# Ledger of designs, part 11: VH-VL binders against Netrin-A (NetA)

Target 1, 267 residues: Netrin-A (NetA), of Drosophila melanogaster (Fruit fly) (q24567r46to312)
Amino acid sequence: EPRACIPDFVNAAYDAPVVASSTCGSSGAQRYCEYQDHERSCHTCDMTDPLRSFPARSLTDLNNSNNVTCWRSEPVTGSGDNVTLTLSLGKKFELTYVILQLCPHAPRPDSMVIYKSTDHGLSWQPFQFFSSQCRRLFGRPARQSTGRHNEHEARCSDVTRPLVSRIAFSTLEGRPSSRDLDSSPVLQDWVTATDIRVVFHRLQRPDPQALLSLEAGGATDLASGKYSVPLANGPAGNNIEANLGGDVATSGSGLHYAISDFSVGGR

## First folded at step 21 (VH-VL; from G6 with light chain S30K N32K)

Design AB2
Fold by OpenDDE, look of step 22:
Structure AB2 (fold): chain C 267 residues (1-267), chain A 121 residues (1-121), chain B 107 residues (1-107)
Amino acid sequence: as target 1 above (267 residues)
Amino acid sequence: EVQLVQSGAEVKKPGESLKISCKGSGYRFTTYWIGWVRQMPGKGLEWMGMIYPGDSETRYSPSFQGQVTISADKSISTAYLQWSSLKASDTAMYFCARLDTYNWGQGFDYWGQGTLVTVSS
Amino acid sequence: EIVMTQSPATLSVSPGERATLSCRASQSVKSKLAWFQQKPGQAPRLLIYGASTRATGIPARFSGSGSGTEFTLTISSLQPEDFAVYYCQQYSSYPRTFGQGTKVDIK
């Protein structure tokens, strides 16, 4: 019997191209701020200076705990476009997980959406929602029961609890057919992707809860549920104006997105 | 800098075969769709098809399916458009263009300079 | 296929004036619409994608609006370099289709 060589799971994102819609210092020297122990530390980024650059290639480079490399977005201004990371896998993978490792002392995302493409970026569908306010922002409950009828839909999870330095999405967790993936064409299609896109919508306010602890273990609570609201209009047009409530003068805070590792498990 | 450089103008007779090229540079050629667009003399733009060089997935317009072949050689960052048998009606300017799929707008953001193909008896 | 119809075929505008170009789709393309500018002897240039997003390096005087089946390209103050043919393109369905073009010429 031809032993179906089950391809080994690999990090499909390793050395894969990532395109960021925003990179700190891309338009010249920019100020960004980190937060540690309620203290703000501000630095300058500049793409022309390798020591002060935070390119997107840092997302898929070899991880070294002794030399953490980061991508950083431009400082987020309240009226700005959503920051996007797009990873091209180059071929179809069956994905098992998507993980974003946050940079040390970086502001934490409050709301983000992971999209997948199965046609090399020609079309996109929501893969996972993250928000402290799932219902308010995405019209989805934070915890939805998943059955066989909706196991191919994106869920919404709160990334703010627990405070972790990693945002993890398990593509199969809580999905009934996950035990027999080979017998579920629907679930196979669900986990299949050629590209991953992360859209950052909102940062957490720089409160003690927004501080990333390096010691915070992996995101445990991936269990949240069911409702795929078909984003009918690809995110091109509807800037979900993250009503960042007008009062956070975000202009001076140097708040930004910073990711050290973008990993994707797949076969 | 992103550039698409197309092969030079071609003058052919009906029934002849032709393969024109589009070479990309300044970006990862394998991760962007390359489209071909026809423009007949004094006419508008016509989408012919596109190819993803990474795995050679190809999409054709029904009007051009079976009439042309779109291919790519990723080793030299080159896309091709070819005819097995040219017709006089194939006389046109042919453009290659890169499709930007990394932004939500799938626009052809970079274009080749065009290749003029003239088919005359 | 989705048929894209542009109007007018020719728009004569004086320098400094506003130019408004229309593009209609035979069916909804949502916001998956691009605008291109083509000057004589040149390749097309992307102006707008996603119906309203200006491409990199495109002057602020160019703006796109609309959704579904009706779209508009506006040039707020026509510059001498803006005299060209403009094409809309839908990328909502296959095949991708262009409008027939609108020629903007000098009045």
Scores: ipSAE 0.876, ipTM 0.941, lowest interface PAE 0.5, mean pLDDT 88
Fold by OpenDDE, fold request of step 24:
Structure AB2 (fold): chain C 267 residues (1-267), chain A 121 residues (1-121), chain B 107 residues (1-107)
Amino acid sequence: as target 1 above (267 residues)
Amino acid sequence: EVQLVQSGAEVKKPGESLKISCKGSGYRFTTYWIGWVRQMPGKGLEWMGMIYPGDSETRYSPSFQGQVTISADKSISTAYLQWSSLKASDTAMYFCARLDTYNWGQGFDYWGQGTLVTVSS
Amino acid sequence: EIVMTQSPATLSVSPGERATLSCRASQSVKSKLAWFQQKPGQAPRLLIYGASTRATGIPARFSGSGSGTEFTLTISSLQPEDFAVYYCQQYSSYPRTFGQGTKVDIK
């Protein structure tokens, strides 16, 4: 009997194209800040300088622990648009995991959504929600019980606990039919994707003690930018207004999203 | 720089076959949809169909289904539009365009310069 | 198919004036609408997608609004280079369909 060569799980994201909606230094030299313990270190990014550039291609390049490459978004302003990473796999994969490795000393995301496409980006559906405030931001309970009736639905989990340098989404974990994926067309469809989109909504605020060293630069009224993310499958009215309470302190903080690796397991 | 370069103008007779090309450069050709749009002389734009060069998934307008063939050769970053038998009514400008699906919209963000096809007896 | 209807067919405006172009869909397309500009002898150029998002490099004088079945492209102050034909396009359903176009000419 031809042993169906179980295709080896591969990192489907390796050398795959990634498009970022925001890249540090894209509009000229920009200031970004890293946070280590209670110390802030700020640097300048510039896309015209290869040594100061943080392109999205860094997300799917060969990982070298001795030479970590990072994508960095523009500094997040209270009025800023959601930052998006879109990965094209080029073909259909059955996905087992999505992992985002944070850059060293980078601010951590608090709230984000992973979307998938099965038609090369023509349509999108939520794949996984992450938030410290799942109910408040996304109207979804944290740790929702999953049965066979809803195992094809996106869940919401807290990325803030435990404090890990990686954000991992297992597509099959906690799903009853995961033990026999080959016998579950519904679950197979759920894990199938051609493209992945990550939407960053909110950063974790650094420890207030780290912010106290920020000289009281002038209170420019960074009006709390209401970000409405159109939920692709939600009724037209469910604009998730993520009230990024942009405290005045955020504009000068150089806070940004920074990811060193975007990996996707699939077959 | 992203560019789509189309093949030159064609003058054909009814019943002849034709294959026109659209070559993409400056981006990963395999990861963007390429659409074809017809514009008859003095008329508006008509969506004919589109192809994803990565796996050759193709979508047609019902009006053009079976009338034309959309294909791609990813090895040379080229999309094609072909007719097996041209009609006088096929006289038009044909545009290829890249579809940007990496944002929340679906906009044809880059266009070829167009290929004029003239079919006359 | 979704029929896109643009109005007016021709809009005559003076330089510096506001131009308002309308596009109606036969059924709701939500916000899945794009606007294109086409000058004589040129390929179309993307202006707006998602009904209201300006494409890269498009001047701020161009704005899109609307949802569902009614959409508007506004040119706040018409420049000499803005005299062209404008098309709306829905991408909510297949086939993708364009409006018949609005010609913006000099008054």
Scores: ipSAE 0.909, ipTM 0.961, lowest interface PAE 0.5, mean pLDDT 89

## First folded at step 22 (VH-VL; from G6 with heavy chain E57D)

Design AC5
Fold by OpenDDE, last read:
Formats: sequence, C-alpha cells, structure tokens
Structure AC5 (fold): chain C 267 residues (1-267), chain A 121 residues (1-121), chain B 107 residues (1-107)
Amino acid sequence: as target 1 above (267 residues)
Amino acid sequence: EVQLVQSGAEVKKPGESLKISCKGSGYRFTTYWIGWVRQMPGKGLEWMGMIYPGDSDTRYSPSFQGQVTISADKSISTAYLQWSSLKASDTAMYFCARLDTYNWGQGFDYWGQGTLVTVSS
Amino acid sequence: EIVMTQSPATLSVSPGERATLSCRASQSVSSNLAWFQQKPGQAPRLLIYGASTRATGIPARFSGSGSGTEFTLTISSLQPEDFAVYYCQQYSSYPRTFGQGTKVDIK
C-alpha cells in the first residue's frame, strides 16, 4: 500500500521576517510590568541596550528552552492602539496551525484576530478570532457549528479558558473536508497563505487585587476612540467597531503584549 | 539602512531596447514588493506595475501591459524594468519604490533616486 | 480604473499658515489612500498611508483625513521646506492610480 508520504510539516515561520507595530523601548526607555503570584514586578526596556531589548526577531528565532527570548510591545493603555505582528512566509503554504507562545509572567491577551494574506500582504482576510466575548466584540458565536458550507470561514474561540501559555489555532480542526484536504479545493484555498497578521485588541485584566495599588489617575473621557480597523479587502459587512471601553486605569500598569515564539505549521 | 539605488540616466534612439535596474539593500529584498512609477517631463506620477521578488509575482497596469517587462533577480537584490523597442513617448523619469505591506495600509516608503530615460532621434 | 482628482491645482499659502489639500476618488477606496510629497528633482516621499496614518519620520504638522471618496491632507503650519507638489494615491483596486497633484507655492 503506497504509504502516502505525509509531507513533514515544517515550521514555516522559522527565520521568517516579523514586523511589529509596537516594540518596548523603541521611543526610549519604557516601563513594563510582569505579574506573578499576584505580585507586580516592573522593569525598563530600551532598544539601545541589547540586554533590555525585546525585538520582533525573537518571535521566529531558534527556540531555546534554556534561553527564552521575547518580543514585548510598548505599554498599552486600556483604550490603546491595536498592536500588530505581521509574519511573511515568503511563499504560499498550506497552513495546519498557528501558535503564539506567551512570555512567562506576561499579561495575557483577551481579544485578538489572526488574519491571512494570499498575495504577500496586498489583501487580508480574517482567519481566526479569539475573545472571551466573541459575540459582543466580533458578532460571532464562540462555538460555531462547522459544516461543508462554512468550513472556509473564520471562527471565534475563547483564549481565556483554559489558562494556557499558548494560543493555538488549528486551521483544519473541526472542518469536515480536513480528512481529505487534497480533494477539497475550497478548503485548500482557505488554509493557503503567504503572510500571517496577528492583531491584539485587548489584554486580560490582571486580578483586581494586583491593580488595587494603582492610584486611579483621572477618568479622562476615553469614550470617543472608535478604532475602526479597516479590514482592507474583506466583504463590506462587519465594521468590527471594537468599542473597547478603555478603562484609563491601565496606563500606569505597564501592561503590554509579550510573545516568545511565533510558529506556523505548513506544507 | 534601507536603500534603493537605480541605474544611471539613459539616452537612446527609437527602436532600441533598454533595461534599467533598481538594487535594494538594508532589508530582506525577497519579502517586499517593488513598484515602478513613471513620471513624464512636467507631469504627474503613473503606476506602471510591481513585482514580488520572492516568487516573481508581477502586477501590471493595463496601460503598460505588454509595453514593458518587470522582472527581478533576488540573488543580487535587483529589480528591472525593460523595453524591447523604445518610443519617443517613453521619455520620462522612472522610479522604483518599496511597498510596505507590513502595516495596515500600503505605502511606497522607500524610493530610488530615479532613472532618466531620453528617447530621441 | 479609479480616477483620483486633486484640488486645487495650485495652492498659494504664506509660511506659517494652514494648507488644506483635497483628493477625490471616482469610486470608494475605503481608507486605502496614501499621500506623497515631491520636491523638484527629487523622488516622492511618503507622508500618509491608510488615509490618516503618518509615515515614519513625518512631522506632526502633516495630517490626513477622510474615507470613501473624499480625502484631505492638512499642513497645520506651512514650513519653508513644505513647498512642493503633493500627490494622493489609491491602492484599493488595480491599477493603482495617482491624482494629478497639487502644487503648494508661496503666496
């Protein structure tokens, strides 16, 4: 019986270029904070100091468990700008998974979207949604039944449960045609990409007990910041106006996004 | 530092062939689109087309389709614009530019210095 | 193709004054609009992309606004180095197209 040579899935992200919209210490020394066992520890990042730098290249470098390297965003305010990671694969891959490894003791993302491009970043489409509030933020149910008619659509899942150090997206999981991908042009097209973009929208709030020591700086009316992420070439429909009611209280907290590894499985 | 360096000015006759170059440095050449823009004397900017050097995916403006060839040699981080037969109307400044697709939106963020092509009898 | 129309053709402004440049698209381009500055004998320079995002190194006096078919580039206080030709460019559809340009000169 011809053993179907299951092509060895490679990490297509290894040594691939990653561009971050935000990097801690890029505009000078910045304060970032980590949270462990209800204790906050704050440090200084500075891109001019290699020991205090957290560049995006750390995301696709060789993973060493003994020397974890991290990318860190600038500190975000509760209503803050979306932080973006864009990975170029250099060629078309059929993707099987996208994984983000979180840095130890870093704040966790609550809401994020993975986009894909099939034309080297000229156009983008949603690939996967993550949120504790899928319906509220993205207008999508957290557990959508997937049939053959919608197996090429992005889903929404909760990343907050269970508490894992990794955010994983399996591109073929729960899709009926995944058993015979070679016979499904629609599903093949769905999993095909040249580039991946991760957009971070919101952090999980640290345990309120850890934030109690942060003096409530004045409630400036953050109400008006409609951040419309222009979905470039998606169908005209859902302006995801993430009205992230940014509680002003997060500006002094040193909250930020931090990822240690960005891996992409593909053939 | 990101830089695009174009080949020097060209003076040609009608009917002659020409190939001008744009060399990228200071970045991964294979992972950015390179566009070509024409500017006729005293006129505005015209998008001609662009190429992705990583796999040579090429997009043309309909006005330039079949009139020019856009190519790239990734081994030397160089993009090319070529004519098989020049016309007097091809007299213009030609710019290459890098397209940034890593942010939301698209912008030609780095430009070559331009190559002046003069076609006269 | 999408036709980009800039107005005015020439804008005469005194140093220190506000300059407002308009760009209109023949059909909606969403926010897929860029602005460029070109000085005589130089290559164009990217100012704005995504209709309103300043490119790296662009002074805060430059701002872009608009969506759909109507766009504006504003220079809040014109500096001597800002006298140039400005182009808008859509990247919503192929071919990519530029406006005809607005020349900003000294009043």
Scores: ipSAE 0.911, ipTM 0.964, lowest interface PAE 0.5, mean pLDDT 89
Fold by ESMFold2, look of step 23:
Structure AC5 (fold): chain C 267 residues (1-267), chain A 121 residues (1-121), chain B 107 residues (1-107)
Amino acid sequence: as target 1 above (267 residues)
Amino acid sequence: EVQLVQSGAEVKKPGESLKISCKGSGYRFTTYWIGWVRQMPGKGLEWMGMIYPGDSDTRYSPSFQGQVTISADKSISTAYLQWSSLKASDTAMYFCARLDTYNWGQGFDYWGQGTLVTVSS
Amino acid sequence: EIVMTQSPATLSVSPGERATLSCRASQSVSSNLAWFQQKPGQAPRLLIYGASTRATGIPARFSGSGSGTEFTLTISSLQPEDFAVYYCQQYSSYPRTFGQGTKVDIK
C-alpha cells in the first residue's frame, strides 16, 4: 500500500486479549517456585484469591512496571502440552518488535517459538525461534541470515547468552531491505500480523544446588520427564518430536513460566 | 458464561428479505470468528461461512457465496445472516457458533439456540 | 471440497456398552477434525477437536482417535443422555465440511 498516510505508532498489545493455555491456580491452589542464585522459594497461587492470582490480563495492561503484575503458568510437567500465549491484535498490523518481560526471579525459558498469523488465527507461521541449542532443537543456525533471498525467514537466537530479564525480537533487524520498507513487498508481508502466539517448549535448568533442595517426588519427576508434548505437523511447519530430545521437566520443582509484560510494537 | 443468543423464529414468503441475528456475550466478541450453519429439516449440518467481527473479514462456503450475506456490528456484539430474496428451499434451522482459534484446533465451542426460518404460505 | 463420510448411519447400542463411530475423509485432513453431538431440538455441542482433544466440560467417556483420513469417536460406557446424532467436521481445507451424521439410539 504505497502512498498511504503513515499510521501512528502504537503498542498494538495494549488491552488486546491474551489467552494462555495454562494459568497457575486455575484448578485450585497450586505451588510455584522461584529460583535465584542458589536458592529456591515457593509460594501458592489460586485464581479464586485476587491476592494470589496471576491471570493473562497482567501481560498487556498499562503501567504494570510500576506495580509488577505477573501471568504465571501452572507448574510444567513432561506429560502436558506446551504452554502457549496467544495475542489477538484485532486487525492487521505491521510489527516492529515483540518483547516478553520475565517476572522477577522467574525461572527462565530455554526454548520457545513466536508464531504469527495473518488470517486471524486460521493459519500460523514461525516468526522467531529462541533456544540455547537452535540447531539441535529447531534445525536452524543460531546466527541471523543476512542475504536478500532469505530476509523473510524466521531466525533462531540463543536466549542464554544475554543474562537479561527480557526476551526481545526486532522484526526487521539484520534484514537488508529494512532501510526501505515501503518499497519491499516481501518485508511488508513479513512484518504483517493479526495475531501472535508464543509457544514455550522448555525451561532452563535451575542451579543444581537449588534443585537438590526439592522434595523427593520432585527429584523423580526431574529424572523421568519429557521436554514437551509432541508438536504435531500444524500450519507452523517446524516440528519437534517428543521423546527424541532428552529434555526434562519436573512438577515437584515448581518450575513454571512467568511473564510480566507482552509488548508488541506496530502500526 | 459465554452465550450466543439468536433472534426468534421467522415465517416468510418467497421473495421476501430477511436478516437474522446472533448476539455474543461473556467474551471479547471482536476476536473470535462467528460461523453460520444451516440444517434443513431432517438433514445434517452445513457450514455456510464465518466472519471475524474485529475487521469484518468474511469467508463463505462456495455453496452459499452470493446466496446470503454475513455481517457483524461489533458495537453491539452481533453477527447477522441475511437474504435479499428468500426461496422455499431456505426453510431450515440456522445456527451461529463461535470458533475457538486460541489453541491449535478450530472447534466451534459455543452455539446459539438456532433460528427456525420457514418460507412458505 | 473434502467429503466426510460417516458410518454406520444408525448405531443401536444398549446403555453401559461401548459405541464406536467412524468418519472417513476423501483426502487427508491431518488431525484437523472435530466431533459434535446433537440432540433433537437442540444446537450441536462440540465434543472433540484436533481429532483427540476433548472440549471443555466433555466427560472422559468420550474419546477421539485417528489422523489422515480415518477417525473414530468412542463412547466407553453409553449413558442415557448420549443417544443423539453425532457429526464429524474437517477444517483442514476450505470449505469446512461435515459428515452426514451417525444416529446413536437404544437397542
Scores: ipSAE 0.778, ipTM 0.895, lowest interface PAE 0.8, mean pLDDT 83
Fold by OpenDDE, fold request of step 24:
Structure AC5 (fold): chain C 267 residues (1-267), chain A 121 residues (1-121), chain B 107 residues (1-107)
Amino acid sequence: as target 1 above (267 residues)
Amino acid sequence: EVQLVQSGAEVKKPGESLKISCKGSGYRFTTYWIGWVRQMPGKGLEWMGMIYPGDSDTRYSPSFQGQVTISADKSISTAYLQWSSLKASDTAMYFCARLDTYNWGQGFDYWGQGTLVTVSS
Amino acid sequence: EIVMTQSPATLSVSPGERATLSCRASQSVSSNLAWFQQKPGQAPRLLIYGASTRATGIPARFSGSGSGTEFTLTISSLQPEDFAVYYCQQYSSYPRTFGQGTKVDIK
């Protein structure tokens, strides 16, 4: 009897290529800030200096707790430029989880979307939404009840709770057919991907920075950044207009996205 | 630096077979689509097809389906375009190009220098 | 297949002037449109993708606009090196298709 070699679950992201739309220091020396214990510490990134570089390859390198390597985006400006990470798995995997480990003392994302591709990046579909304001930003309820009729749809969850250093997406959790994945072609298709794209839309504002921004003069204008994420192959109507009220105060804060590890479980 | 280097110009007779190559360097060859584009003399660009070298997923234009074969050897980071039997009408410049799918949208961001194929009796 | 139609076939422009090139799709391609520049004896060069996003290293004088079926490439101030043939390409459906090209020549 051909023993169906249950392929061992592997980190499919290990040493996989990842491309970031933004990298700190890519356009020259840039200032980024970390936040720890209500204190802000700012540093300089520069891609020409290996010691001050935070390349995207850090996301899929060997994870060493004693030597944490980070990717860092450029500092986010009030214009709310979406930052994107795109990971190519090189082949089709049935995904069990997607995990983003935050860098130490990094600002936490508030709103982000994970997309998947099944055709090596030619088309993309939403895979998971994260937001403290799911309904407002994405038109999706938080903690939507999942039945067999919608178990192949992206959900929205709040990444702000619990306060963990990682953002985890379990692809099968809460899906009724997950108990018998091998008997559910629909769910198998749902978890199958060749590529993963993470789109960061908004950072959580650290509480202390809300206080410091009051001291920096009221440049009012950058409030209304309409972010249109063009869904490449979606019907014309699914422009997720995230009206992210861009707090003008973010331009000088050195706030940025910082991820130390991008892991993907799959078979 | 990302580069696509194509094989040299070819002069062939009708009925002959031909395989031209496109070698990628400076990037992970297996994780980008490689497209082939034909340009007949004094004419515009024609998309022929593309291949994903990682798993050899191949897409053809209907106009070129069965007329050419697109393949890749990932071990040497090389894509191929081949004809089993050339026609005079196959006389053209052939470009390979890398497709960037890592951003929103799709763009052939790097191109080979082109391979001129001349088919004459 | 989606037919891409460019206009005009030839655009004569003086250096320093604005050039406006049009591309029409027979069906909606959303924003799945790219623009390429090709100089004589050279391979095409990507200018714009996603209808409006400049490729890396492309000068700011190049801009793309439009969605659905109507697209425009604008060169705000034509430089001597900009005299070339420009192609639009849709990647919304298969087969991928190019426009017939617009030749930008010197007036």
Scores: ipSAE 0.913, ipTM 0.963, lowest interface PAE 0.5, mean pLDDT 89

